# VH-VL binders against q04399r243to374, part 9

Target 1, 132 residues: q04399r243to374
Amino acid sequence: LINGKSSDGETIKIGFNTEYLLLRIVNSGMSGTQVFHLDGFQLIVLEADGIMIKPFIVQTINLAVGQRYTILVKLKSDTSFIRMINGCNKMMGYITKQWWFYKEGAHLDLPKNPNDVSIEHLPGFTKAELYR
Short names: E, the ipSAE of ESMFold2; O, the ipSAE of OpenDDE; V2, 0.75 times the mean of E and O plus 0.25 times the DockQ between their complexes.

## First folded at step 1 (VH-VL)

Design X08 (framework fv_daxdilimab)
Fold by ESMFold2-Fast, scan of step 1:
Structure X08 (fold): chain C 132 residues (1-132), chain A 122 residues (1-122), chain B 110 residues (1-110)
Amino acid sequence: as target 1 above (132 residues)
Amino acid sequence: QVQLQQSGAEVKKPGASVKVSCKASGYTFTDYGISWVRQAPGQGLEWMGWISAYNGNTNYAQKLQGRVTMTIDTSTSTAYMELRSLRSDDTAVYYCARESLWFGELSPFDYWGRGTLVTVSS
Amino acid sequence: QSALTQPASVSGSPGQSITISCTGTSSDVGGYNYVSWYQQHPGKAPKLMIYDVSNRPSGVSNRFSGSKSGNTASLTISGLQAEDEADYYCSSYTSSDTYVFGGGTKVTVL
């Protein structure tokens, strides 16, 4: 999880003139696959398991137990809010949590959360391993 | 329309240096990398190295390490490849090609310049 | 010497299918799904035909397909046409964050 956040609906403030987000995410669980997604944004993967790799773009990242990634996200100048979706695989499907990034100075009238989001229907969702 | 425009043909003496330019247009220059690939007359393609227009990071083919330098000028959307200590076996057509910095969205070497013939002779 | 092994030539008749192999090691073709194929007509710059093993750029005929098994990638051209007569090169990303090319294959349409 980013910064240990696990509560649905929390917000994360980012700087007024932020053009890029650099995120380090890790699946520190003992079992189950984690999924990470930023709604409307591409994720540029820079490191996998602490090792620099040739950068690649995905819309959604699947993290097996113990996997970690460093990702870069390019923000548009008109971006005020970014919806972050994190999920974990359970026997009966995915349990999802949602957070919002917002730029300092933006009005705190957060967009209404969509009714339901199925991790399996996210753009670019895949069960493929990073190296395959 | 993506276009890579290369500088004109050059004739050099052994031991000289050559600097080939590649001017990009039709896309955001800093979102891509530029690879350099050469082809000696009648021979195959040989990758020389790449440079990220995003941050200027480079990586060169091991056999050319120490002889090649790649640079960018973001104000003119131009990439440069300088090859030093030229030998007769450096005679080749030198291509620049746009390279995706990111797998899965864009192809490596998806657009190519027309090539610059560099002849190294006595 | 090329880092990836391709046959020097392959020939076929119009309408036939041909396959070009590209063999590397576990540190390039076998280690990554980042194989591309290029077509080169005499006197022209290469043209991207396949990327990431099996993906086609817009404008490339679906007669061209790519695949990979272990350390060997393959380009298949179905419904062979006169215009397919050209040199074909494979390329792969490597564990050193570099690229290598195959030696090239001359395709002749008889």
Scores: ipSAE 0.000, ipTM 0.523, lowest interface PAE 16.5, mean pLDDT 78

Design X09 (framework fv_daxdilimab; at its last look DockQ between E and O 0.04; V2 from the best seeds 0.00; counts 0 for: pae O 10.5 > 2, placed apart)
Fold by OpenDDE, look of step 2:
Structure X09 (fold): chain C 132 residues (1-132), chain A 122 residues (1-122), chain B 110 residues (1-110)
Amino acid sequence: as target 1 above (132 residues)
Amino acid sequence: QVQLQQSGAEVKKPGASVKVSCKASGYTFTSYGISWVRQAPGQGLEWMGWISAYNGNTNYAQKLQGRVTMTIDTSTSTAYMELRSLRSDDTAVYYCARDTIFGVVSEYFDYWGRGTLVTVSS
Amino acid sequence: QSALTQPASVSGSPGQSITISCTGTSSDVGGYNYVSWYQQHPGKAPKLMIYDVSNRPSGVSNRFSGSKSGNTASLTISGLQAEDEADYYCSSYTSSSTLVFGGGTKVTVL
């Protein structure tokens, strides 16, 4: 579930002049490690479990149950769409979902969801984070 | 110790294609992008486009749409820029530059190659 | 499309402060807030001097500073030195999802 929705391919509108996204992500599930990725974006981690930390950059972040992060994402004016890839670690692998941020006024269609998204092959993904 | 090593000067005829290479070293190639900027003799800088070494996405200047192709080889940390259907006004020094990315494409280019002169003449 | 306008030339005497303006027409506030400045000596590749309007990369002299007011970004060179004689370009993203450079400014040290 993402914000209480189990659907895939949801869209979130953001302002045309948005320069930064400040995302507070939390794994509130009962089980399973959540994987968070923005396609083509770096994630600037500012806070971990409510504690402000020295910022560091990752491409993919894993959230164990109960973990939460505050992530800053810097956008560009040429960014019309952002593909968010979310994976949930299950016993038989990962279930993936894709959501989209799109800027107000964008005149492009959202790209089709790729059929072969693999969480294990996301840039910067590490299994070591799954056991934290 | 970041370095961008560009291929040598090229001389081409009108209508031909040119492919310039840019070998990156001294940093994690896939964590950044590469932008290409050209400069005609005595003229200003012209942005051509960028490619992400992260996911291979590209963004080309509208003026060059259909004529330019940017690619990367992550195994060799090399970026390529191909410009087709060359004409005399394509004569310029072509620079590759590292796109310092905080999310998407960079806002600035912090390291530059030395440039590659491409001369288009009959 | 949006364009960035720079003065063709700016001159000053050694030790003086000079300012180069870069004016955009873009209504994309986000895009125009990503202004960078580059220095280019003859026959050399450009060098990043300022990014994100006012940030200075490591190794760049603190004599260079950047600011922005309204639709005009400015590069200020304090304590002008002979070595500062060069072409300077501003750049920014535009609302049309492209990166553009200013026309460049020739700085002459008198």
Scores: ipSAE 0.006, ipTM 0.620, lowest interface PAE 10.5, mean pLDDT 86
Fold by ESMFold2-Fast, scan of step 1:
Structure X09 (fold): chain C 132 residues (1-132), chain A 122 residues (1-122), chain B 110 residues (1-110)
Amino acid sequence: as target 1 above (132 residues)
Amino acid sequence: QVQLQQSGAEVKKPGASVKVSCKASGYTFTSYGISWVRQAPGQGLEWMGWISAYNGNTNYAQKLQGRVTMTIDTSTSTAYMELRSLRSDDTAVYYCARDTIFGVVSEYFDYWGRGTLVTVSS
Amino acid sequence: QSALTQPASVSGSPGQSITISCTGTSSDVGGYNYVSWYQQHPGKAPKLMIYDVSNRPSGVSNRFSGSKSGNTASLTISGLQAEDEADYYCSSYTSSSTLVFGGGTKVTVL
């Protein structure tokens, strides 16, 4: 599950010959929306709230409290790493964190500036409302 | 050495049904999907639908919904496409092709069968 | 009708570069990076030449390249050769979770 955020810039290793990445994401918080995006990749949605659906493709997923999705990501033959961006809507703004997926054996060249992307300008972003 | 071996040519009368087979070898059958694509003589390619060899889920082209059924037999690594209520404009070469890892979305076909000619004539 | 628009024919001389366009909408070519190109010689099954807009499968000549801008994808063949004479089809994933093909382009090497 991808909802928790430990630290920015962490890496997640995936298998050497992985052609597809299957991710289960959930917003298990009590308030606030979550935003999920993989830089340079489209997300194929296979399940919503644990139920198989007709697949559809999005650039960014907006998760309300309690929502969950199973998504499939197709990796290109030249893919060595993927930047994952997760945003959380808090009072008066967003908290943004980054992670990296990388293939076993790949050369890593991770950027040093993790905050060079605006959550509100991601393709497919939906404006979130604050609840209290 | 991926291979998709299709059944032989068929001649059918209008109103009949045809069932074409596609036997896969050289890869893990249940890790991919199979799409079906047809081509009428002298015309372009038309996608008919796909089936997942992983979970049996199907997705058919709207034009063929209700007339087509796709199935798999994992014990023989074979996919089948049945088309019912045949009309003369169903005369075409029918291809099976290997699709994505789960067969839940059609995107591209890296290996194709040689095709099966289905002729519908009175 | 084919959902994606391709020119019916394109011709060139050996050694020249040619480009084939494939135009759709924001619900297919413009909305997704899942565009593929296929080459078909008479009497043969189609052969994958480009997938995911610009990727070449192993064994496909580097003379073939793909790109996309807005709602239009393009296949470019550089250093045109006699064996490139064939029909070329584009395809794209759609917002209805289906796949559509272009009408096809006959490439003639003069």
Scores: ipSAE 0.007, ipTM 0.584, lowest interface PAE 9.8, mean pLDDT 79
Fold by ESMFold2, look of step 2:
Structure X09 (fold): chain C 132 residues (1-132), chain A 122 residues (1-122), chain B 110 residues (1-110)
Amino acid sequence: as target 1 above (132 residues)
Amino acid sequence: QVQLQQSGAEVKKPGASVKVSCKASGYTFTSYGISWVRQAPGQGLEWMGWISAYNGNTNYAQKLQGRVTMTIDTSTSTAYMELRSLRSDDTAVYYCARDTIFGVVSEYFDYWGRGTLVTVSS
Amino acid sequence: QSALTQPASVSGSPGQSITISCTGTSSDVGGYNYVSWYQQHPGKAPKLMIYDVSNRPSGVSNRFSGSKSGNTASLTISGLQAEDEADYYCSSYTSSSTLVFGGGTKVTVL
């Protein structure tokens, strides 16, 4: 579940002049590693498991059960929307969910069922990181 | 208008230390970081490190680890850079520059101080 | 010390376009979109000209443009003018969570 929702295609509005997103993400599930990626963006990790850290950049982040991160994303000046890709274990299979961040006043013609996203091809991901 | 006012030129002997100040004005000091960049005579720019004005976290260039300390005084909106065990090749102009609050992810420095000349000689 | 490679000098005639290269590795220029360019006139502090590879800050002429391909970033100055004569430095974020500058390029307007 993402924020208590199991739906694919949820949207989150952000301000038109927004230059950065600050995201606090946590894997609150019972099992399985969660994979988090923002399509076309790099993730700046600022805090791990509640502790401020020396920031570093990754393209895709893995969260074991109970792990949490605070991440910063610098937006491109021409960004109208951002596709968020989440991968997780479910029912002995792997599934992905897509959410959207979109700028206030942007055209809201977002894809409802975009092409399936294979988690193994995400930048900065290796299959070994999927399981623990 | 954003301004970074640096302390005046200094002359030091080898083995001494120097502490350069950088007083910020015209913006919310605790919302940004300060990077320090030096330039030896006739040479290029060298990033020294960064400090967050929000919480005092630092990140130093590996070359300078153990010799540099950066600090913040939020009550005066002032950043400090101290370089110890000075050598003649530390002679340079030392700049402070406004950076992001997460300066380890520094991609650009939009405002610069005028620089502080530090000369290290016998 | 510089980890990014720039030519020592580049020259051009007024009105021409010139390019300055900035070559790093996959651990800096090639791996991140955090490349900046700075102009420095003699005796002055550097001035930010380009950030995030290709963005111009407010007040910087559109004659300045930036790009990147592989491990090489480029600064292009179109319509070269006398005031463009200066030293130019690139910088990049690194995989060690640090920042590195290029060695600098002296631009001469003939």
Scores: ipSAE 0.007, ipTM 0.632, lowest interface PAE 9.6, mean pLDDT 81
ESMFold2 (binder alone), look of step 2: mean pLDDT 92; pTM 0.948

Design X10 (framework fv_daxdilimab)
Fold by ESMFold2-Fast, scan of step 1:
Structure X10 (fold): chain C 132 residues (1-132), chain A 122 residues (1-122), chain B 110 residues (1-110)
Amino acid sequence: as target 1 above (132 residues)
Amino acid sequence: QVQLQQSGAEVKKPGASVKVSCKASGYTFTDYGISWVRQAPGQGLEWMGWISAYNGNTNYAQKLQGRVTMTIDTSTSTAYMELRSLRSDDTAVYYCAREGYDLSPLDYFDYWGRGTLVTVSS
Amino acid sequence: QSALTQPASVSGSPGQSITISCTGTSSDVGGYNYVSWYQQHPGKAPKLMIYDVSNRPSGVSNRFSGSKSGNTASLTISGLQAEDEADYYCSSYTSSDTYVFGGGTKVTVL
């Protein structure tokens, strides 16, 4: 659950001139790990567990229970929509939720099966994170 | 190919415990999870809990917390469900069922055992 | 435990189409595309008919289809046949890492 409790496939409108997204990601559940990914974007990690760190770039974030990160994402000028994937460990596999950011005026057709995503094929995913 | 073979019917008195077994065959046991689902006579399906055959992690229905324990024996590819402090309203057919693949969303029950009737009577 | 809402019964004639609804909340049916449907004949174990909202397992007739809109999932049986007479249950994964079943729908072929 990122930035609100919406159903899978829910959309979030962003302003026409949005250049950066600042996201606060937390694994507040009691299940195992969570996986966070923005399709086509690099994630710049600014804070870990409330502490500012030297920024580093990753493709995918794995969060153990109670972990939190502050992430900066720079948008491209031609970006009309962004697919955000949040995977939650079911203790043996991942349950995915998808969110869409879209700019004012964009036309957006959601995929027929928004959960038709293989978590193991996300950049930076490792199987070890599933079982810890 | 895939089979889940359950133990036979049991008759228990109130306050007793029952332990139902579910022996898996036809697949790699440790790649999947096992859910337990019960059905009282003439009633609907009720989910009881889930266990990973990979690491033994469990998650139980709130109503059964403190009374149910699920375990696995990987050497025999068998899952067990023990229900304690039995009451007459625990009379039901108890099913084990397999959940999907390890790295896919695990959210459905693709193969079911035939069920074990547990009767709780004084 | 909360149950998903299904109609108690649905009936149709051979060859007709019927639809069974399954209504939950944003924490189960509305929050995930992880809805499955099961058919149960008297004295038998449930059989998986639909998984992940709309997918059919190998061996399940294409007369069975699933869909979802918001907090409500639906199972549609087209070309209704006598052997379709059974109880049907929906199930969903929940935000608590648990499962919930619907109350069940008895399908009668008239």
Scores: ipSAE 0.000, ipTM 0.524, lowest interface PAE 17.2, mean pLDDT 78

Design X11 (framework fv_daxdilimab)
Fold by ESMFold2-Fast, scan of step 1:
Structure X11 (fold): chain C 132 residues (1-132), chain A 123 residues (1-123), chain B 110 residues (1-110)
Amino acid sequence: as target 1 above (132 residues)
Amino acid sequence: QVQLQQSGAEVKKPGASVKVSCKASGYTFTSYGISWVRQAPGQGLEWMGWISAYNGNTNYAQKLQGRVTMTIDTSTSTAYMELRSLRSDDTAVYYCAREGYYDSWGYSAFDIWGRGTLVTVSS
Amino acid sequence: QSALTQPASVSGSPGQSITISCTGTSSDVGGYNYVSWYQQHPGKAPKLMIYDVSNRPSGVSNRFSGSKSGNTASLTISGLQAEDEADYYCSSYTSSSTLVFGGGTKVTVL
């Protein structure tokens, strides 16, 4: 299981002993769309707003205020880390935050600067809320 | 049975646009992604991009950015690929393919393929 | 042109084993376990033979096996048969969340 709070620019060490990761994602903010992406992984959507749906895959999820999704991610035997990218819509565009979850004992040299990632270039990103 | 049926061959002049269709049947269309892959005569396979049948989110190959548009029509279970500003080197067989394996879910596994649509760009 | 390097051709006699290599970088083959292999006969669409490095789809002969070491993935065909004569392509997920193919290998059964 991957449990815990993440902060902008932080790396979190976790032991990977599961074959899959189940995530519940919610945009609890009062304004702006959120964008969610796991680098190198497909996202399998199982629930939308608390309702079970037919599973479907996406690369990136856009969450309007109050929306929530349950996501399944299948881990590979040699998964050493998972990089999570979260984009928050603001007046001037998207502000990007990053979290790294890595297998205990793995050596990682990852950039800590959240500004090294452009949210608009993430696979599956849509521009619907970028200019609003 | 699971099938992807593609539109027929097209002949276009340089500078024109082509729109290829891919009609899915035999499965829940919105549960799988669709990729487009092309193959020029005597050449290898080239991935063009991917579209979600659930929400229409797309991801295109860098080389084709700005010239390709992928769309879906969920009411007819059909995916479309439009390529603009055609050049002679766009002459190829264009395939649509389903990203189908639950265990591998992602770009790495195309389990069902259309039969291909030949697009010839010449004057 | 091709992002992943495959030999142009490989040949063998019926009953022998052959291996096709697929070499990339740490940003594709070496970085992810999302390597697949496709068989293509002339005039036909490709057919999935291997996914996730070493998994076989239902209905694919156990004569086909896949593996990976570092930046190189391999497809092995044991007990080579005339019907295996085809073009074989590897593909891999990339760090840009895109997919790339190898240049293809023509397998000839002598």
Scores: ipSAE 0.000, ipTM 0.532, lowest interface PAE 15.3, mean pLDDT 77

Design X12 (framework fv_daxdilimab)
Fold by ESMFold2-Fast, scan of step 1:
Structure X12 (fold): chain C 132 residues (1-132), chain A 123 residues (1-123), chain B 110 residues (1-110)
Amino acid sequence: as target 1 above (132 residues)
Amino acid sequence: QVQLQQSGAEVKKPGASVKVSCKASGYTFTDYGISWVRQAPGQGLEWMGWISAYNGNTNYAQKLQGRVTMTIDTSTSTAYMELRSLRSDDTAVYYCARGLDEWELLPYYFDYWGRGTLVTVSS
Amino acid sequence: QSALTQPASVSGSPGQSITISCTGTSSDVGGYNYVSWYQQHPGKAPKLMIYDVSNRPSGVSNRFSGSKSGNTASLTISGLQAEDEADYYCSSYTSSDTYVFGGGTKVTVL
């Protein structure tokens, strides 16, 4: 198990032998709900607000202001890069940002910008419990 | 309740292909994956591969890579396993079994099994 | 060939306890808590007896129990009965996102 942290940049390098990605996500904003999604992956929630919980599985996480989750993601052996999508609720929709995880040694051809993605139309989009 | 209904027995010549079906009922098909496991007469269980009904991802046993294809039809809740270039040592009972998708880390086991499909390869 | 090592056979008398071992490596049994055990009677499909090392599905007798230490998982059948005579297979998830089975153990009730 290898621990990985999110960055505000476009790309995040992970070790070539990484089998699991452990991410800590936090909504540190003063207002507005945030949405977190890894394209093509399910998210296993291990910890909410610093407290370990019975694991539960979601495809998309909603974070209220101040909420934090620790999530576990299993990487396939053929995974070279993963798109991470973060949406912030603004008025009538979401402002979307992306990050790319890539394994060192991979030939990284960055795919299309997720500005074309609608968070509410992602496969499996659902609201997770914000407080356990 | 949960049921996995497999297609009937097949007799094939060497070099032919066989396609076995597994129709699921009694649960939400896309919440689980389907594994295929075969058993030659008098021998043990051999895992062939799995397919996610969630995203269609497959992973096959290396020795079958290039000869096996697994697919799903979500409109009929049916999984398929096609094995090509059949040899006499492919004679076996082929089982489909429900398991958790690899994208869900817990639990990883096969909780419901089809009754099996006997495939006999002979000339 | 099977990736996990099981004894070919184990025998016991009615009322006794027997244990079947299942030995792998750190990339399967030793690396994960995803070991399951299956019972197979002649001519029948396998039936899940134990999952996630030690958990028992509803409807499975409490005479069946599972454990794991290091690279070896074990299935124990207490109060052995004639109906327990069957082949037993262990299985484990692997670091390659695959599944492997043990070679199987024939349990004979003498």
Scores: ipSAE 0.000, ipTM 0.511, lowest interface PAE 15.7, mean pLDDT 78

Design X13 (framework fv_daxdilimab)
Fold by ESMFold2-Fast, scan of step 1:
Structure X13 (fold): chain C 132 residues (1-132), chain A 124 residues (1-124), chain B 110 residues (1-110)
Amino acid sequence: as target 1 above (132 residues)
Amino acid sequence: QVQLQQSGAEVKKPGASVKVSCKASGYTFTSYGISWVRQAPGQGLEWMGWISAYNGNTNYAQKLQGRVTMTIDTSTSTAYMELRSLRSDDTAVYYCARDSPYYDFWSGEYFDYWGRGTLVTVSS
Amino acid sequence: QSALTQPASVSGSPGQSITISCTGTSSDVGGYNYVSWYQQHPGKAPKLMIYDVSNRPSGVSNRFSGSKSGNTASLTISGLQAEDEADYYCSSYTSSSTLVFGGGTKVTVL
């Protein structure tokens, strides 16, 4: 999450003509594993831990403590909203938080409270990646 | 203004159970967790466990496994801690405390607001 | 015993700086940047003074600062004042997803 500290219900506005979204995500804490997913989109991984890699495509990224990734997302021309799901393995188990990217001029009809999401059912998620 | 209001002092016999309440106000109850911390007379702080007001999940200190149960009532914004099979060395002030918000994944667990404490005395 | 080691007492004169250490292992203090410090006056509930090693909550004097080196976290109180006389506890997240406290340090202002 490039904007890792934010209020409940926060949305991220992106320009009307955005075709690609470049995100740098990092688990900068020293505890807990994070899960990152953009609903309906593939994540193109360009960098892992600050090193350029051969690009590969995933649906979901698991970040162990200190891991970081640079990902590219290609938006469709009709994309008005993107739901981002960020999960964290805290003392209480798996906690998820939802975010929304939206293009300028889009009509917003967002829930006031975060909705729970089962991170184990996200495409590409594996429990083994959370246990190290 | 954030407040955590705890139930009053209790006197119990060995082998009994006690249930302490903690009523939260001044914030969105379900966005935070509640920890329970106790302090025996003249002793230090001891963490007992944590409950999420977000999803009801609990995590207890190993020393108290099998004796403690933590619950929440979201309709009254109240957390409860029940300790069973009481012994004289369970005599302590029991505090509830608000944990860091769940929407901040980058911060660790810390307690920004505390209840005033509930004295539980276990004696024959 | 306490999971984290603190000195039983530390004393200083008004205006001096004092430091309280909190020593753990690589599975708690050394493994995570999630150390908090609490101040407790007699008969009162604890008050958060520092979180995440070095961050101060709103309303806490800038005379209080935190740091960490290896397995040891430290709380420093500069410009020591009579009102600082209290017990101070450190706490840390652990690799077992629990929280532990230090044994506490009594600060005396001479």
Scores: ipSAE 0.005, ipTM 0.565, lowest interface PAE 12.8, mean pLDDT 79

Design X14 (framework fv_daxdilimab)
Fold by ESMFold2-Fast, scan of step 1:
Structure X14 (fold): chain C 132 residues (1-132), chain A 124 residues (1-124), chain B 110 residues (1-110)
Amino acid sequence: as target 1 above (132 residues)
Amino acid sequence: QVQLQQSGAEVKKPGASVKVSCKASGYTFTDYGISWVRQAPGQGLEWMGWISAYNGNTNYAQKLQGRVTMTIDTSTSTAYMELRSLRSDDTAVYYCAREDYYDSLGYYSGMDVWGRGTLVTVSS
Amino acid sequence: QSALTQPASVSGSPGQSITISCTGTSSDVGGYNYVSWYQQHPGKAPKLMIYDVSNRPSGVSNRFSGSKSGNTASLTISGLQAEDEADYYCSSYTSSDTYVFGGGTKVTVL
């Protein structure tokens, strides 16, 4: 449910009383793997390619072309803004994009200058995978 | 350093109530649940119930429903277990233990951190 | 009186492997992959040794391993040491959103 909204802009509004964020993430591109990360959050993987699996926890998801995952994220009581990082593999490198989720009622003056993020700094990333 | 610190030993008469406390430190209290487990002298472990520190939801062992209440105080990162209408067979060491769970999925990491136990003796 | 069945005792010699079984039903051990194992030394609180059938917490020796087949979970201790002498309890999540413990197994290192 997030993939289409992410292409529409830099921010995504979520409900005021949201305790869990359920994300359906798909690599609908025609080329390259994608890397998905929520800064400060663990990702609980519930489904892979449409089938339910035993839940497992990761900090970063890699999606090959056409792969999809359903991911659950537990929100903390003080969560007002969440930075979403998406890395798209391009030959010999990655393009990193970021979006912000914000709760209803949060100030719309979200952080305008987040530190630059390279997917090379995400947990579990290796340079060998970039160049293969 | 993750720890659960329990209140001291109690001696009670039959029919009384006891309230045991469990103070959490070294982690975000509201991200976990707390289970209560007791052990009568020379006996095995018996699960009593759990409480979510995130939303206050509880579930109790059927044998104890109606006699036990579990609560949390998020301002002091403390869980409480109150057992009413005490009987001599409630004499036991009472433990609190932390569990990591995602209740909508039924995911549990086990009880990974335990308090040292509180001895409750019920005698006339 | 617990719902999960464990042998009352298991013994072995230093360096050997021992296995403790934990048998339940399809509404607990057989229905969920949420089995945990606890070690308890006399006068001490239990210590988590295995969670989610086969996962070890940080700081637990790789001599301890867990598995499950049908309604029976197993804890295996390899390279048995004197310090492993303790009571061991299995626990499982149930279809009633509760937990149940096994009766416990006394491990003796001869």
Scores: ipSAE 0.000, ipTM 0.512, lowest interface PAE 19.2, mean pLDDT 78

